# VHH binders against AFG2-interacting ribosome maturation factor (airim), part 3

Target 1, 202 residues: AFG2-interacting ribosome maturation factor (airim), of Danio rerio (Zebrafish) (Brachydanio rerio) (q8jhh5)
Amino acid sequence: MPGSALLSLQQELRRGFEALKAAKDTFDGGHAECQELVSSLGNLAPQLKALKQVQISETPLSGFPCLQQRLHYKLSLAVDALLAKLAEKMAALQKVWDAFAQQVFTVVQLYEKNTDALDISVCVSRSAVCPSVSDMLEWLQDADRYYRLQLMQSRLLLQTLTPTDLTSMETAPNRWRSVRSARQEERIADALCQVSIFLETE

## First folded at step 21 (VHH; from u01 with T31H S103D)

Design v02
Fold by ESMFold2, look of step 21:
Structure v02 (fold): chain B 202 residues (1-202), chain A 126 residues (1-126)
Amino acid sequence: as target 1 above (202 residues)
Amino acid sequence: QVQLQESGGGLVQAGGSLRLSCAASGFTFKHYWMGWYRQAPGKEREFVAVISWSGSTYYADSVKGRFTISRDNAKNTVYLQMNSLKPEDTAVYYCAAGSIPEDYEELYDSGSYDYWGQGTQVTVSS
């Protein structure tokens, strides 16, 4: 039945957008938490710079090289602790995206299986309260690609953070902020707004 | 189960060089610090060098300037490049890994690490 194929697709689209809504909430919160951790890393860079620029010359200060090494050790411990927390947060974000990506795959697969029962006029039809099937599929796929790229960019950034490259640590807060695209975030918010009535109907 | 396997030991003439390797397997979390310790006959095991996950290095005073520790996180391998070797460097060298010690002084505590390799003999002839 063509009607049952459309109903099945609509149900899967609802599950996809519910997953998108959940993913957006989790990514927004998780990215903000990571921003704080990355900012803490950026604050350590000036301390490491100050420690590297201290010189002992013509002084009887015994123990200063040992003190400098002990302080450097504590700062390195803090760097690694923050990196470990960031890795934990990234793993949590990966899990949320994996679930969303699976829903997008399922919706696309269902559409492809039912191409014979769905014609183009049904798929592009738009009502005052419901976006077209074509638009909804596009929005889910676009969001999936955006989050995939965001996760990849985040992993690349984290791989550059090291006490031996203080520039990478200093620039990390701004680079982390740039992982999110304001344009793409607006597109996702707009899509969720446009499907709001569709999601209210079972 | 974490396993550490050292290699690269041997006999070398004073002034020579050796490169030790330690391959690690079974790590669930990649943020372990790794290091090298050595034990000469009749002596306690002593700290040689350690490297943090993010690449910071720390050395015992007796080896500074002569030894270089490095790691390849993609291979889960830590290296110790030993140059300008002296007869006093003769020892069994052990790879160690584990939780990060909270204080720098704990690096000199031979019992602080969770995992140890079997050791590789380094012998420097006079």
Scores: ipSAE 0.475, ipTM 0.782, lowest interface PAE 1.9, mean pLDDT 84
Fold by OpenDDE, fold request of step 24:
Structure v02 (fold): chain B 202 residues (1-202), chain A 126 residues (1-126)
Amino acid sequence: as target 1 above (202 residues)
Amino acid sequence: QVQLQESGGGLVQAGGSLRLSCAASGFTFKHYWMGWYRQAPGKEREFVAVISWSGSTYYADSVKGRFTISRDNAKNTVYLQMNSLKPEDTAVYYCAAGSIPEDYEELYDSGSYDYWGQGTQVTVSS
């Protein structure tokens, strides 16, 4: 029955949006955490630069053996630690969004399987309580595309971060901040708002 | 099982170049600093180079400017590009992996490395 197909699809859509909400929250938090880590990296870059420009042996600190090397080493360790944490965070975010993507895929497949059973009129029908199936599918897919891109861009950015390119490190905080699209995220937020009542209904 | 396998060694004339490779397995490569040591006949094993996870490098003074250590984390491999080779560079070269502590001097201590390869012979003829 067409009604049964619709109900099943709506149920999967609900799961999709619940997953989206969770993933979005995770992304927001994760991105913020990464921003802090990247900022820390950015702060280390000038220190490393300064250290390269100074000859400790010609300073009052010359009495400390291998001080310059030791300081460089410490900073290098700090860089490594931060990069490792960033990698970990990104991996975690990737897992979350992979799961979301899978849910979206499931919903889309379900829709495609039921295209013969579902009239177009039904799929585009909306009420004050429930957005149309068409819109909801679009919203989920749009979100999936956006966050895939975000993750990719974030990963690419992080790949540029190396102690051999201090300028890249120094500029990383600003680049990281600029990866996100306020417009796209607002659209996603709006979608979530529009489905809020729908999600409350079984 | 942890394994470090060196390759690329051989006979080369003075002034020549070699590229050593070390393929790692059995551990999380990206969490380890990777180093190269060498041991010449009748001499103690000595530090050559080390590279951090992120690419920070340190070299022995004797090889600085001539050798370059690099790594490919996707391939779990560390490399040692050796240029301008000298007869004094003749040795068995060992790949090493370690979770290096925060003490700079530990980089030069073989005890700081957890895993070792079997080594590859490099011979530089005059």
Scores: ipSAE 0.395, ipTM 0.742, lowest interface PAE 1.0, mean pLDDT 92
Fold by OpenDDE, look of step 21:
Structure v02 (fold): chain B 202 residues (1-202), chain A 126 residues (1-126)
Amino acid sequence: as target 1 above (202 residues)
Amino acid sequence: QVQLQESGGGLVQAGGSLRLSCAASGFTFKHYWMGWYRQAPGKEREFVAVISWSGSTYYADSVKGRFTISRDNAKNTVYLQMNSLKPEDTAVYYCAAGSIPEDYEELYDSGSYDYWGQGTQVTVSS
């Protein structure tokens, strides 16, 4: 009976880490795509600033009716389009991570359900091919917390972006880069490395 | 079902202020430009203000400096703060939502908006 519980838990853990690998890859790619979009937004800010400072009426372009308004409108549309795309990408990333979070929840529930059947000695035991249940649970939960926070912070950042705050828009690319923690992501990568043999056993 | 519900209209003295609200439902609010139009008795409906998804605003010349359009995407609501009201501002005010076209001129065209509210009466007494 205890053996059966452990095997079931290990199976769910495997699913958890497979989900983590997939989610991480998707996140990395998605974040990079968002970085490009945010960079594009950053580049629009100086254009908007310049447009505010220019007196078209005093230029050779004064003969074009409502040129300043038209240009401003075009830039505004570009801003909206980029923000919409960013929002879409973030929503997609959120879905992926929600699925991962659900898997982590499932694993934790399964562990809790079998606490009576699983001796603590079993849960902290590790081998050359399999990390301990305790460590694996911690790694999954840590990853969940990290990426949940990353997504939240990213969304909050994007919500601050508006053509009425051009400084915020200009600094957005750097702020976007700063949301991620290399240290935390390295820890997650290490965890995935440590479970690599465990994942290959089936 | 798409619905735009205006509120906040009423009677006010010249020089006074009103704040109109428009609550939207039945569509993805954040993807739409939101605008205000008004129609005075015996006159055609005219553009008042519009706000983009990201917050860019455009105003009719007659209301510039006095009116402010804003939006709260979390509440699916667009607002029109009207200050320094004049008798000439008396009209039925309509909330509008649209996927605004690429052409700037069409921003001011009522035909560019897909959804309309029932309107709220604003009366400014001299």
Scores: ipSAE 0.559, ipTM 0.812, lowest interface PAE 0.8, mean pLDDT 93
Fold by OpenDDE, fold request of step 24:
Structure v02 (fold): chain B 202 residues (1-202), chain A 126 residues (1-126)
Amino acid sequence: as target 1 above (202 residues)
Amino acid sequence: QVQLQESGGGLVQAGGSLRLSCAASGFTFKHYWMGWYRQAPGKEREFVAVISWSGSTYYADSVKGRFTISRDNAKNTVYLQMNSLKPEDTAVYYCAAGSIPEDYEELYDSGSYDYWGQGTQVTVSS
């Protein structure tokens, strides 16, 4: 029975890490796409500032009625469009990581359910081809926490983006880039590397 | 069912302030531009202010510098802060929701808005 419990747990752990790999790839791609969108927003900010400072009525373009308002409106539409796309991307990323989180939850629940059947010595044991159950659980949970936080921070950042705060828009590309932690992501990458052989074994 | 419910209207003296609220339900609030219109007795409905999804605002010339439109997407609510009120501001104020028009001029056209509230009375006494 103890052996059966361990095998079941290892199977769920495999599913967890496979889900992590997929989610990580999706996140990386999605984050990069969002970076481009945020960069576009950042580029609109100076335009909006310039438009606010210029007096069209004193230029050769004064013959165009409501030109300043029309230009402002067009820029506003562009801002809205970009923000909408960002929101869509973030929602998609959230779904992916919610699924991953559920898998992690499943693994943890399975572990807790079998605590009486699994000797602690078994859970901390490792081999050249298989990390310990304890380490693998920790790695999955760490990844879950990290990306949950990343998504939250990203959403919060996006919520600050409004045409009423052009400075926030202008600085958004750099802030977006800085949300990610290279150190944490390296740790996740290392974990994936360490379980690579485990994932290849049945 | 789509619903826009205005509140906050009332009687105020000239120079006073009021804050109108419009609670929206039955549609995806964040995808709509939200506006305020007003109609005085015997007059046509006129544009007051509009706010985009992202927060861009536009005002009628008659209210610029005195009125501020804002929105809270989490609460599905749009607000109109009215300061330095004048007797000329007396009207029924209507909340409106519309899709984003392509043309700037359409923002000022009541026909561009899809949903309307029942209105709230604002009376400014001399």
Scores: ipSAE 0.465, ipTM 0.773, lowest interface PAE 0.9, mean pLDDT 92
Fold by ESMFold2, fold request of step 24:
Structure v02 (fold): chain B 202 residues (1-202), chain A 126 residues (1-126)
Amino acid sequence: as target 1 above (202 residues)
Amino acid sequence: QVQLQESGGGLVQAGGSLRLSCAASGFTFKHYWMGWYRQAPGKEREFVAVISWSGSTYYADSVKGRFTISRDNAKNTVYLQMNSLKPEDTAVYYCAAGSIPEDYEELYDSGSYDYWGQGTQVTVSS
C-alpha cells in the first residue's frame, strides 16, 4: 500500500524536522553560553603569563612568601572550574544530538524498508506546499552530519586546553567561534523554512 | 562510585627510584583533582603531591625536586615518580581524589578529599 507507506514516512519526517528545530534552538543557546566560558578561559592566560614572570622579592609583597603559589593555585582552580562547566554543557548538547540522530536513523530505516512499496515518481514529486521525500531525507542527513562534525570539533578543541599551553588558552575564543559554519547553518534554516507548511498541515 | 587502587610500592635502597600508580574507576562526569599522601608509623598523614585535571601540579616542600606527579586522563591513572629516595620517605602512600579546597593552605588537610585508596608501602633502606 504505497499511500499508507507514504503517510507513515511523512509522519516520521515531521518528527525528524521537529527534532531538528528543537536541537538547533538548544545548540545555538548552548554554544553561545560556551563561548562566554571559553572567553573567560582565554582571559586567564595573560594572568598565568604574568604570574610566571613576577619577581615577588622585588615588590612590596615580598613579605608574603607563598603569594606566587597561592595565586597560581587560585588560577588553576578557575581553569578547572571553567573546563568542568564546558564539559557539562557539551554533554547536554551531545544528548540533544543523540536524540536527533536517532530520529534521522528511524526515518531512513522506514524509507529503506518501504522502497519497493514506494513508487519512485511519488518519492521525487514535489509541490509548492510539500518538498519531495528525497529532498527532506537529504536535508535531515545533512543536518545530522553537521551536528556530528561540530560536536566532534568542539570536543577536540576542549581537549587541547591546558594551563601548561597558554597559547591554546589565548586562541580558544577565536577557535571556538570558528567551529560553526554560517553557510551550513543557513542551509539548515532554509530547510526548516521550506518544510514549515508541511509541519503545519498534519 | 569512585574506587582508587595503588600499586608500585616496595623496598628500595636509599638514592633509588620507585614509581607509584593509582588506577581510578567509577568516574561519571567529574573532573577530579588527584594526589598522594603518606603516613609513617606514629605520624599524621602528610600531603605529598596533587595534580589538577588540567595538569597543574603542587608538591610538599620535602619532596619538591625529587618527586614528579603526572596523570593520564584517558586511563584514569595518576603516577608518582619518586627519585633520590631517603629513609625519611618510608611510609604508606595513599592515593586521594575529590573536590579540592578553595584555599591553598587547606591542600594539606586530608579531610578535603572525598576518595582514598588502600595505600601501598614504600620502604627505603639505609
Scores: ipSAE 0.375, ipTM 0.721, lowest interface PAE 2.4, mean pLDDT 83

Design v02
Fold by ESMFold2, fold request of step 24:
Structure v02 (fold): chain B 202 residues (1-202), chain A 126 residues (1-126)
Amino acid sequence: as target 1 above (202 residues)
Amino acid sequence: QVQLQESGGGLVQAGGSLRLSCAASGFTFKHYWMGWYRQAPGKEREFVAVISWSGSTYYADSVKGRFTISRDNAKNTVYLQMNSLKPEDTAVYYCAAGSIPEDYEELYDSGSYDYWGQGTQVTVSS
C-alpha cells in the first residue's frame, strides 16, 4: 500500500493548500477592514483629549451645562460600536482559520497513520515541479500555527482597548500592525508559489 | 431569553457600604451596556449609574463620588460598590441592560432599557 498511501497523502495535501489559498484571500481582506476600524478608533482619541481640556467658563452659562458629559457619551457610543464591529470580523476570521486548521490536522493524521509505508527517501524526494511531502507538511503546519497565533494576539489587543486610557487608543493602529509578521507571511506566500504546479498536476 | 439577576442587597447603617452584583445571561451579542436604577416607595425609578462595554462610566449627581460601577465582561456581570450610604439611598435597586439612549439626558428617564432584573432591596438605617 505504499503507492496508495502516497497518492492519498498527495490528494489531501492538494486540498490543504487549496484551502489555504482561499482562506488567505479572505484573511487579507478581513485584516485590512480591521486595520481601518482600528484607525477609526485611534482617531477618536484626540477628540476625547480635547474634551478633557475644555474650560466651560468661556461660554454662556446656559450653553454648556453637561455638554462635556453629552459629548463624552456620544464618543463612548462610537468606541463601543467600533469594538463590536472588530469583534464580529475577528470571529469571522477565526471561523475561516478553524476550518483550515481541521484540514491541516487531517493531512498530518494521514501522514502519521502511514509512516511505515512512507519511508524517508519517499518523503524527502522532490522534483523541479513538486516540492517534497516533508516540505509541504511543514508549510501547512507553519501556516496553521502562524494564523492561530496572530488571531489570538489580535483578540488580546482588542481586550486592552478602552476610552479611559487614551494612550491605548492612540497607539492601537501601530500595535495592530505589529501583531503581523511580514517575514512569516512572506514564507506562506512563497510556499503557495512553490506548490502552484503541484496544485495543477493530477 | 435575557435574564438579569441582582444580589448583594440588605440592611446597613448610615455611612456603611454594600456591593451589588448583577449577572446577565441569554444575550446573543456582546458589547451591550449595563446599569443600575433605583426606586423608593411612592417615587419614580431613577438613574444611578451606567457602564459601557469598554468601561466608560456615568453617574447620577446624587451618587457621584460615593458609588462606583464596574463590570467583568468574561462573567457578564456588573457591580455597584456603594460607599458612604445615606438613608435617602434606601430603595429597590434594579439592574438594566440593552439598548442605551443616544443622548446622555435620556439616562434620567425611566423605561429606556429593554431588560430589567427583579430588583434587590437596599435599606440604610440612621
Scores: ipSAE 0.407, ipTM 0.757, lowest interface PAE 2.3, mean pLDDT 82
Fold by ESMFold2, last read:
Structure v02 (fold): chain B 202 residues (1-202), chain A 126 residues (1-126)
Amino acid sequence: as target 1 above (202 residues)
Amino acid sequence: QVQLQESGGGLVQAGGSLRLSCAASGFTFKHYWMGWYRQAPGKEREFVAVISWSGSTYYADSVKGRFTISRDNAKNTVYLQMNSLKPEDTAVYYCAAGSIPEDYEELYDSGSYDYWGQGTQVTVSS
């Protein structure tokens, strides 16, 4: 009996969902940490704006232009320090997504290699304790696409953050909140709930 | 592992222009401040310009308005456009990268940078 192909596929699906669980945990925490860093950047923008609004030619102190340059330097240093921390966090998220994406690729390739040994009726069959192979593959692929898009959007947002564009810095905290889709996060949580017994029977 | 290589120096007449470049390798270029320093014969190495990772620029008073620093993160390269050159600009120009002083005035102390290039000669003739 060619049941070994199904068992192999189910084992790779387990690895895929364990990787999804790890990715979800990391992205939940990583997004929150980045939110704090982006909020700190947003707090620097009003300070840079106030500094730019100072009228140099009407200042009575000869040292005021030097103070303005000193403060701008300090604020720029703070901006770059926060951006470096954000880049570090983004690299960590990328690494976790890379691992998840590899698992999704592996399980899809295993399915493709075994389509002759797998009956379509088996692949769409479901029970109270095991979602269909078709559903589980769909959920993994959908999550992979969602996280890929989220990472891309996050990087584009971070690329806009500079002391020379204060609007991008001020709006960044709100824009960062928008990179996550509540609906897609709910779908991932629901998928993990639906596979929970499947994962426990390993 | 970290390497900085300057190029673009040479001989130019007073009033002329040169563009220096510094190619960086072996580190995360986007996370470092980069700058240019110069050393004339018999003088201490002096600050010329620095650019932050996010693009803010700072210049020594002697070069303000004549020199422009820029960076291209895709090429891991920092540039120094030098216009209206004077004989006093004659020096070896060094590219520097790394940690930068917390205080603006400390930019004139070249000991704060982690990495240095070998230098490129700029000679401005009368």
Scores: ipSAE 0.468, ipTM 0.784, lowest interface PAE 1.9, mean pLDDT 84
Fold by ESMFold2, fold request of step 24:
Structure v02 (fold): chain B 202 residues (1-202), chain A 126 residues (1-126)
Amino acid sequence: as target 1 above (202 residues)
Amino acid sequence: QVQLQESGGGLVQAGGSLRLSCAASGFTFKHYWMGWYRQAPGKEREFVAVISWSGSTYYADSVKGRFTISRDNAKNTVYLQMNSLKPEDTAVYYCAAGSIPEDYEELYDSGSYDYWGQGTQVTVSS
């Protein structure tokens, strides 16, 4: 039944956009939290660099030949602690994206199952308060692809963070800022704005 | 349940080289510091080398310049390249992993680690 198929699809679209709203909230906060952690890592790199350059024997501590090694050890502990916190944040983001991706998969499968009952004119119909089915499907799939790529790029960046590559650590805060696309973030926000009445009407 | 499996031990002539490997496996693999300790007959286990998750390395004075520790986090494996071997290096070499020691001096205390391998024999003949 065509009318029943459309109503079911609209209900799954609502679930999809509610999941997108939740994912966006979590990704916005998670990226900001990770930015702080990556900035802290970037600040440790100059300290490690300075420690290797300075002769400790030229200080009041000349009787402590292992002082440089003990200080390096403490800085290395700080690096590993920050990397562990970043890994936990990335795992949390992955779980939120997994849930969103499942909703997108579900609504796309429902649409594909019912293409015979949903003609083209129904799918492209739109009103002042309800975007077309075609637009909404496109927006969900675009957001899913964007978050998948963002997570992949974030994980690749984090793999480069090591105290044996101090330049990578120093440049990480700037590179982290660039994993988000301003254009894609604007498109997601615009899509959520355009579906806001649709979501409120249940 | 982290399990550590050493390999690469054997007999080598003084001045020679040997490479040890330690593969980590188990129910959960975390960001652990990993390292090598050794024990000669009749002696206490002593620190050889450790490497942090992010790659920082630390060595006992007796092996500095001769041994190199490294790790491959994708394979969950740590390596010990041993060059310029001496008869004094003869021992059972144990892989260790665990909680990060808070102080550098704790590296010399083998009780600081949670997990140990079964050991691999290294014998350096003169």
Scores: ipSAE 0.415, ipTM 0.749, lowest interface PAE 2.3, mean pLDDT 84
Fold by OpenDDE, last read:
Structure v02 (fold): chain B 202 residues (1-202), chain A 126 residues (1-126)
Amino acid sequence: as target 1 above (202 residues)
Amino acid sequence: QVQLQESGGGLVQAGGSLRLSCAASGFTFKHYWMGWYRQAPGKEREFVAVISWSGSTYYADSVKGRFTISRDNAKNTVYLQMNSLKPEDTAVYYCAAGSIPEDYEELYDSGSYDYWGQGTQVTVSS
């Protein structure tokens, strides 16, 4: 019976780490795509600044009616389009990580339900091929916390982007890049590496 | 069901101020440009102001410098702060939502907006 509980838990842990791998890959790709979008957005800021400083009515282009407004409008649409795309990407990423979070939750619940059946000595036991249940739980939860925070921070960053704050737009690419923690992501990668054999022994 | 509900209208003396609000529901507010139109008795509905979902604003020349359009996406609400009101500003003010096209001229076309409120009366006395 205790053995059965452990096996069940290990199966859910496997699912958790498989979900983590998939989510991580999606995040990496999505983040890169967002970086490009944010970069494009950042490039619009100088254009908007320039346009604001130019008096088209005093230029040879004065013959074009409402040119200033039209150009501004065009840039505004571009800004909107980029932000919309970013929001879409972020929403997609959120769904992926919500699913992962749910899996982590499932694992944790399963563990908690079986605390009577699972001796602490068993949970902290490790082998060359299988990390301890305790460590694996911690790794999944840490990953969940990290990426949830990353997504939140990313969304908050995007919410600050508006044509009324061109400086914010201009600096957005760097801020976007800085949201990620290489250290944390490396730890997650290490965890995935450590469970690699465990995952293969299914 | 899509709904735009205007509020904040009323009677005000010339030189006074009003703040209109438009509460939106039934659609994804943040994906829409929000605008204000007005219609005076016997006149056609005319553009007043519009704000993009990201915050870019455009105004009719007649209200520029006096009116300010803003939005709160968290509250699904668009506002129109009206200062230095004139009798000529007397009208029913309508809130509008639309996915506005790339053509700048269409900003001022009521046909470019998909949803409309019932309007709120603003009366400016001389």
Scores: ipSAE 0.439, ipTM 0.763, lowest interface PAE 0.9, mean pLDDT 92

